# VH-VL binders against Cytochrome b561, DM13 and DOMON domain-containing protein At5g54830, part 3

Target 1, 109 residues: Cytochrome b561, DM13 and DOMON domain-containing protein At5g54830, of Arabidopsis thaliana (Mouse-ear cress) (q9ffu6r31to139)
Amino acid sequence: SSLIGHESEFKMLQHQLRGVFTVVDDCSFRVSRFDMLSGSEVHWWGAMSSDFDNMTNDGFVISDQKLNQTFKNSSFIVRLLGNVTWDKLGVVSVWDLPTASDFGHVLLS

## First folded at step 17 (VH-VL; from P4 with light chain D31S N33K Q97S)

Design S4
Fold by ESMFold2, look of step 17:
Order: structure tokens, then C-alpha cells, then sequence
Structure S4 (fold): chain C 109 residues (1-109), chain A 121 residues (1-121), chain B 110 residues (1-110)
């Protein structure tokens, strides 16, 4: 995918989310210097755009790696689910299910 | 416009199951931005969150640690309601029980009228 | 021990301003902005006055305002009116217990 090597910082919205997002290959990305206060049912979330209706109504889980803990300056690889490809994603978000809320995100173009 | 209407028995004997129902009008139990909660209030313990159910492509639940082994909160989409079941009750479960709608900000913007439940022999 | 501490009672005269405190820990009020305030009249369900520390739902008077500093959140009622006589509860999110409430504050309008 033309996105391989794409790097950006998360836009922080809630839970003190910070970090750097890097596309590693067609099925994974790296997260570096990741900070986040724990939430309740937190997932890696994908959508075509970051607007409220799109994220809520048309967003979907993109990895089975859950984020139900506090992170401090963490680095790790995240694998996309087998049915998820970069062309389906305009946004990668850290999303809390009970509140249907965006903790922060990166935009992909 | 949203209204939560509670029903259920007010007297329950120790060791039995407490069951309450919360009927929703003006909203849907499966709305993808809401969560449906049970909260109780007693003079000795004040307000206490018990648990919730919510729909996000599938149904989810979570419960307070203090009651997790005894509680179930279930949605009923066809009747647009949700229920509380609390098993093996003791007199310490005597309280005024409320259902409430949860928001994106962990706030409760609509509440049922309350049901005073007494647990006694 | 994530219980939130509120004064048991507060009083004021019509037209005055009063504040009600809600003190938690660094694990709730100190870390999260998910602080809410509820008004409860006798024999009625609680009603949300403020959420997200200071946000006001539609239909709630601008006389109610909220803030937090460190581990303490505050509800301020300006221009006190007789109808404000009620119990007031604070709540906060914490990931360990989801929601915790204060013990409640009885406000008496003199």
C-alpha cells in the first residue's frame, strides 16, 4: 500500500492520549511513545472520516488487540484484522465502546 | 421526551432474586450512543452504580465489583426495555432502585421514578 | 476508598451564592473530567445539573456552574432561590469502579 511508512501523531481528545502512528506494512502499524489513561472497553477503531456520525455509525474494530489498561511511553505493533485493509480506512482511532467516544486519532489520506 | 418507567415487586425475601424492569419511551434500548444503567440509593451507602447494558453491533454488559457475582442486566429489544436481576439478596440489598440512561460523558441524563425494594423475612 | 467527599449540609439566603465541594483522589476527580452533579428533591429521582465538570444540559439554569482544581470539583449556585432547596450529589468516573458518587449535600434555603 502507498501508506507504508506513513507517520503521524495522534490528535488527543480524551484520556491524555499521545503517541506516534507508523504504517509498517499492509497488515500492521506501529505505535510509539504511547500514553493513555485507561478506559472501560477500548479498541482500535477504523472509519472513513473523523466526523461524529461516521465514527459512531459506520466505524468498526480494526484489531483484536484491546486497550483496557494505562499506557506510559509504550511502543508496540498492532495487527489489523484479516478483513481490514488500508483502503477501507481514512481514520484510525482509539475508541471507547460504552461511551461511543474518540480518545484520539490519526488521519490517513 | 425520553421517559423511563420502572416496575417490579417491592418486597423480596432473603436468598431470593430481585427482578426489576425499566421500560423506555422516546428512545431505543439499542441506540448506539447510549448505555442503560441501574443505580441504587440507601441511607447508609448513598448512591451506588450497579451495572449497565449497551449495544455496539452486539450486546455488552459491565457490573460493579460489589455485586458482580449476583447481578445480570438484560436488554429486551422487542419490548424496548431492560431488566435488573440481583440473586441471593440479603437485607443489605434494601434500597431505592433507579434505572438511568448513560451518556457519552458518564452522566445520567434520564432517570426512572425509583422503586423502593425491601428485603426481609 | 474512591468515595467522593461532600459536606453534609450547606445553607444560604435567597440571592446569595453558595458552593458545594466534591473531593476525590488522583484516580477519579484528579485524572478524569467525567464529573457530574445531580439535584434531588424529596421523593424524586436525581436530575443532572452539570456534566464533564462544567457543561450544562439544555433546560438547566445558567445559575449553576462547575469547576475543578486538583482532586476537588465544585458546584456553584448563584442567585439562590427557594426551589434550589434539595440534595446535591457529585459523581466521577474511575476505571476501577466505573462510577463513584459523593455522599450528598443537603442544601437549605433560609
Amino acid sequence: as target 1 above (109 residues)
Amino acid sequence: QVQLQQSGPRLVRPSQTLSLTCAISGDSVSRNSAAWNWIRQSPSRGLEWLGYTYYRSKWYNDYAVSVKSRITVNPDTSRNQFTLQLNSVTPEDTALYYCARGTRYWAFDYWGQGTLVTVSS
Amino acid sequence: QSALTQPASVSGSPGQSITISCTGTSSDVGSYKYVSWYQQHPDKAPKVLLYYVSNQPSGVSSRFSGSKSGNTASLTISGLQAEDQADYHCSSYTSSSTLVFGGGTKLTVL
Scores: ipSAE 0.567, ipTM 0.883, lowest interface PAE 2.1, mean pLDDT 92
Fold by ESMFold2, fold request of step 18:
Structure S4 (fold): chain C 109 residues (1-109), chain A 121 residues (1-121), chain B 110 residues (1-110)
Amino acid sequence: as target 1 above (109 residues)
Amino acid sequence: QVQLQQSGPRLVRPSQTLSLTCAISGDSVSRNSAAWNWIRQSPSRGLEWLGYTYYRSKWYNDYAVSVKSRITVNPDTSRNQFTLQLNSVTPEDTALYYCARGTRYWAFDYWGQGTLVTVSS
Amino acid sequence: QSALTQPASVSGSPGQSITISCTGTSSDVGSYKYVSWYQQHPDKAPKVLLYYVSNQPSGVSSRFSGSKSGNTASLTISGLQAEDQADYHCSSYTSSSTLVFGGGTKLTVL
């Protein structure tokens, strides 16, 4: 994918979310220096655009790797679910289900 | 306008199940940005959050630790309502029970009228 | 035994300003901005006055303002009016993914 090597910082919105996002290959990305205060039911979330209605109505889980804790200066690889490809994603977000809320995101375009 | 209308028995015997219903008008129990909560109030405990249910492609719930072994909150989409079921009640469960809509900011912007439930024999 | 500490009562005269405190810990009020305030008149359900520390819902008077410093949130009522006589409750999200309330404060307008 032409996105391989794409790097950007998460836009912080809530929960002190910080970090650097890097596309590693066709099925994974890295987060570096990742900070986040714990939430309730937090997921790696994908959507085509970052507007609230698109994220809420048409967004989807992109990885089953857990976000059930507080993160401090953490670095790790996140693997996309098998049916998820970079061409379906304009946005990667850290999303909390019970509040339908974006803790922060990166734009891929 | 969103309104929450509560119903259910006001007297429950110890060891029985307390069941309350919250009917929703002006909103949907399955709206993908809402969460539906039960909160109770007593002189000894003040306001106490009990738990909630919400729909995000499937139904989710979570409950306060103090009651999680005895509580269930269930939606009913056909009647646009949700219920509280609290099993094995004791006099310590005597309280004024409220249903409430939860917001994206963990606030409660609409409340039911309240149901005073007395647990006694 | 509430998780958040509020004074049991406060009083003030019409036209004055009063402040109600809500003290938690670094695991709730100190870390999260999910702090709300509720007004409750006798025999009525609570009504949200403020959320996200200081945001006002539509229809809530600008006389109600909120702030937070360290582990303590504050509700300030300016221009005190007789109808402000009520109970006031604070709430906060916690790092255990739960919601907790203060014990409540009875406001008496003299």
Scores: ipSAE 0.608, ipTM 0.890, lowest interface PAE 1.8, mean pLDDT 92
Fold by OpenDDE, look of step 17:
Structure S4 (fold): chain C 109 residues (1-109), chain A 121 residues (1-121), chain B 110 residues (1-110)
Amino acid sequence: as target 1 above (109 residues)
Amino acid sequence: QVQLQQSGPRLVRPSQTLSLTCAISGDSVSRNSAAWNWIRQSPSRGLEWLGYTYYRSKWYNDYAVSVKSRITVNPDTSRNQFTLQLNSVTPEDTALYYCARGTRYWAFDYWGQGTLVTVSS
Amino acid sequence: QSALTQPASVSGSPGQSITISCTGTSSDVGSYKYVSWYQQHPDKAPKVLLYYVSNQPSGVSSRFSGSKSGNTASLTISGLQAEDQADYHCSSYTSSSTLVFGGGTKLTVL
């Protein structure tokens, strides 16, 4: 993917979310300096665009990692689910399912 | 335009089950950005949240501790409504019951007309 | 099962500014921003005034504003008018995925 090596900062929207997003390879990304106050049921979320309707109606979970805790300056690798590829993602979001809330996201396109 | 229409008995005997229905128009009970709540109000207890149901890839339910053992909130996608069942009622359950839509920020932007339910022999 | 604490009543004269507090525990108002305020006139359902501490829905007067400090959220009503006389309720989403209300505050416009 042409996104390999891509690095950007998360746009903070809620829960003091901050961090750096880096595409590592065709099926994983790195998150560094990651801060987030705990939500209800928080997931890595993907969609083609960052508008709320698209995020809510056409978004999907992109990793089996659950983010159900408070993070403080954390760094880790995230693996995409087997059926998820970068060409299907215009945005990667930290998404709280019960509140349908975007805590923060990166735009890939 | 979202509207919530409540229905159900207004008089319930002690130890019986209180049942109410909230019919939704202008929105879907399965909407991914909404939660469907039951709230009651009384002079002694003020506004009291009872529980909700909502769909986020799957159905979720949560209830207030005070009624958790007796309450059930169920969606009905076929009729686009949701219901309240409160078992083993006592006079303490006498209240004005509201159904309400909760937004993504857990604010209640649309309310039913309210149903005064009296628990009495 | 925890409840938010509001003053039972507040009063003010037309044109004045008043503030209503809503205090919770760390699991309620403390760390969460899902605080809402409602206005309720007699024989009416509550009407949302503010959500997410300080955001106004469309159609709500700019005279209503909200803030939060620590475990206390506040509703401020500026330029009091006679029609502001009502009950005011705060609510909060909790860390237990539940919702709680305050005890309500009766506002009297003198």
Scores: ipSAE 0.014, ipTM 0.695, lowest interface PAE 7.0, mean pLDDT 91
Fold by OpenDDE, fold request of step 18:
Structure S4 (fold): chain C 109 residues (1-109), chain A 121 residues (1-121), chain B 110 residues (1-110)
Amino acid sequence: as target 1 above (109 residues)
Amino acid sequence: QVQLQQSGPRLVRPSQTLSLTCAISGDSVSRNSAAWNWIRQSPSRGLEWLGYTYYRSKWYNDYAVSVKSRITVNPDTSRNQFTLQLNSVTPEDTALYYCARGTRYWAFDYWGQGTLVTVSS
Amino acid sequence: QSALTQPASVSGSPGQSITISCTGTSSDVGSYKYVSWYQQHPDKAPKVLLYYVSNQPSGVSSRFSGSKSGNTASLTISGLQAEDQADYHCSSYTSSSTLVFGGGTKLTVL
């Protein structure tokens, strides 16, 4: 993928989300300096665009990792689900499912 | 506009199952920005949230601890409604029952008309 | 799941400002901003006044405002009017993915 090595900061929207997003390889990304106040049921979320309609109706979980905790300056690697590829993602979001809330996201390409 | 219409029996005997239905119009039970709730109200207990169902790529359900072992909230996409089942009722379950739509901020913006359910032998 | 704590009753004269508190624990009001306030007149369903602590739905008077400090959310009604006499309820989303209501507060306009 041409996204390999791509690095960007999360756009903070709520829950004091902060961090740096880095594409590691074809199926994983790294998050560093990650801060987040706990939500309800929070997941790594993917969609083609960051608009609410697309995020809500066409978005999907992109990782098995649940983010149901508070994070403070955390760093870790996230692996994409087997059926998720970078070409299917225009946005990677920290998404709270129950509230359909975007805590923050990065825009891809 | 969104409307919620409740239906079901108003008298239930102890140990039986309380069943109510909430029909939705002007919205979808599978709306990704909504949750569909059951709430009851009584003079002794005030407003009490019982549980909800909502769709976020899949269906989710959560229930109040006080009724968790006895309650089921089910969506019906074919009829665009959701139901309440409360098993093994006692007189303590006597209350005015509401269905309500919850927003993405977990505020209830639309309510059913309410159904007074009395548990009595 | 225990209810949020509200005063049983509050009163005020027309034109005054009153505040109703809603106190929870760190697992509900303390941890989230998903606090809502409702007004309920007799024989009516509750009506949402505020959501997400301080946000007003369309059609709700600006006389109703909300805030949160620690585990306590507050509803303030300014310029109290006779029509404000009602029961007021707070609710909060919890860390257990559930909702909880306060005990309700009866507001009397003197």
Scores: ipSAE 0.022, ipTM 0.718, lowest interface PAE 5.4, mean pLDDT 91
Fold by OpenDDE, fold request of step 18:
Structure S4 (fold): chain C 109 residues (1-109), chain A 121 residues (1-121), chain B 110 residues (1-110)
Amino acid sequence: as target 1 above (109 residues)
Amino acid sequence: QVQLQQSGPRLVRPSQTLSLTCAISGDSVSRNSAAWNWIRQSPSRGLEWLGYTYYRSKWYNDYAVSVKSRITVNPDTSRNQFTLQLNSVTPEDTALYYCARGTRYWAFDYWGQGTLVTVSS
Amino acid sequence: QSALTQPASVSGSPGQSITISCTGTSSDVGSYKYVSWYQQHPDKAPKVLLYYVSNQPSGVSSRFSGSKSGNTASLTISGLQAEDQADYHCSSYTSSSTLVFGGGTKLTVL
C-alpha cells in the first residue's frame, strides 16, 4: 500500500529529537515541529528495520540535506535521493553517521 | 574475544618516521559503529588522542591538531589491521603508544598492549 | 584541541565517596554526551568505566557513576575501596570530529 499521507511522530531517542513526519509524495516527506540538538554528522537515514544491526549495516542516506545544526520547532520538506523509494524504507531515522547513533525515527511498517 | 596486537620499532631517530601496526582479531577493521584509534601516553602530556580511521560507507579519518600535519592512520582490510605513521619525530614524540577500538559512543573498550617508542639520536 | 581539565589528585578513605570533575568547553563536553571515563592502574592500559556520561559497561561496579552539567562531567566513586587507587581519565568527542582526553587524576585511597 502507498505511504502517501502517512503521518507519525518521531520516536525520540537522543538529542531531544522531536517532530512530526508526513509522507508528502513519492519522493518527499515533511517534518514539522522539528527539534534536535546538533550532532556531528547527522543525516536522514533509511533502513528496513530499526534494529541496530540493520540500521548500521544496511542503512543508507536518503537525502542530500544535512542536519548539522540545532533545530527549534522547525518545519520543512525533505526530498529523497533519486534512487530512494518508499518500498525500500521501513524506518526513517535521524542518524549520526560517525557514531552510528539513532537520534530518533519513524516506523513506516 | 576482541584483541589488538601492536607491532613496530621501539626506537626511532629524530626526523624519521614512527610506524606502528595494530592487528585486529575478533572484529573487522571495516565494521560499522567501530573506530580504530591511536593514543599515546607520557608523564608530561598524559593520555593524548592522536587520530582514528573508521568505515561508514566510506572511510573517515581525523587527527589531533597537535600532530595533524605529520600523522597518517590507515586501514588495511586485507590484513585486518590499521597503522600509524608519524613523520618528522622529535624527542617530544617519545611515549607509550596504544591502539584502541572506539565504540559507537566514542569510548575505547579494547586496547592494544602498548608500545613504548623512544625518539633519540 | 585543548585537554579537558581534571584535578591532578584526589584522595579519600575507604567507604567514602569521591568525585572527579572533567571540565571542557562548548565544543566538546558541553555539546555532546560522548563523555567517557577510564580507570588505569600502573603498567596497565586504561579500562573504560563509563561511556555516554553515565552508562556502565558490563563488569563495571555500580559504585562508579557519572553525570554532566554544562561543560563539566563528573565521575563519582562510592564506597571507596583500596583497589580503586588508580589514575582516572575522562575523554570527550569534539565538534571537530576528534577526541580529547583530560589531564588525568590520581586517586589515593588513604
Scores: ipSAE 0.017, ipTM 0.691, lowest interface PAE 6.6, mean pLDDT 93

Design S4
Fold by ESMFold2, fold request of step 18:
Structure S4 (fold): chain C 109 residues (1-109), chain A 121 residues (1-121), chain B 110 residues (1-110)
Amino acid sequence: as target 1 above (109 residues)
Amino acid sequence: QVQLQQSGPRLVRPSQTLSLTCAISGDSVSRNSAAWNWIRQSPSRGLEWLGYTYYRSKWYNDYAVSVKSRITVNPDTSRNQFTLQLNSVTPEDTALYYCARGTRYWAFDYWGQGTLVTVSS
Amino acid sequence: QSALTQPASVSGSPGQSITISCTGTSSDVGSYKYVSWYQQHPDKAPKVLLYYVSNQPSGVSSRFSGSKSGNTASLTISGLQAEDQADYHCSSYTSSSTLVFGGGTKLTVL
């Protein structure tokens, strides 16, 4: 994928979410210097665009790695679910299910 | 245009199950941006959030720690409603019970009319 | 005892402004912007006045405004009117309990 090596900072919207996002390969990305206050049912979320209706109606979970805690200056690799590919993603978000809300996101062009 | 209509018994005996229903009009219990809550109000504790159910590709629940061992909130998509069941009630569960729609901002923008439930012998 | 502290009562004269406080901790009001205010008239369900600290739903008078500083959120009612006489409740998201309410404030319009 042409996205390998893509790097950007999360846009902070809620929960003090900060960090750097880096596409590592066709099935994973790295998060570094990651901060987040805990939420309720928080997931790695993907959609084609960042508008509210698209993220709510057509967004989907992209990894089963857990986000149900507070993070401070954390770094780790996130593996995409087997059916998820970079061509299906215009945005990667940290998403809270009960509120259907975006804590912050990166745009993938 | 959204309306929440409550129903259920107003008197429940100690140790029994309190059961209430909230019927939804003008919205869907399975709408992927809403959450469906129960809240109660008593003179000694004021307003108290009890729990919710919501649909995000599947059904989810969460409940207040104080009642978690005794509570169930269930959706019913065929009748567009959701229910509260609170087991093993005591007089401390006497309260005015509300259903409410939850928003993206942890706010409640539509409320049912309230049901005063008395727990006594 | 409620998790958020509100004054038990406040009063004001028509046309005046009043402010109702809602004090929590660093685990709720201090860390999160999920603060809401509800008006409740006798024998009626609560009605949301403000959410996300200061956002106003459609159909709610612009006389109601909200703010937050540190661990304390505030509801301000300007141009006080007789129909504003009611109970007022605050709520906040919290990392430990999901959602908590204040004890309520009875507003008397003199």
Scores: ipSAE 0.587, ipTM 0.883, lowest interface PAE 1.9, mean pLDDT 92

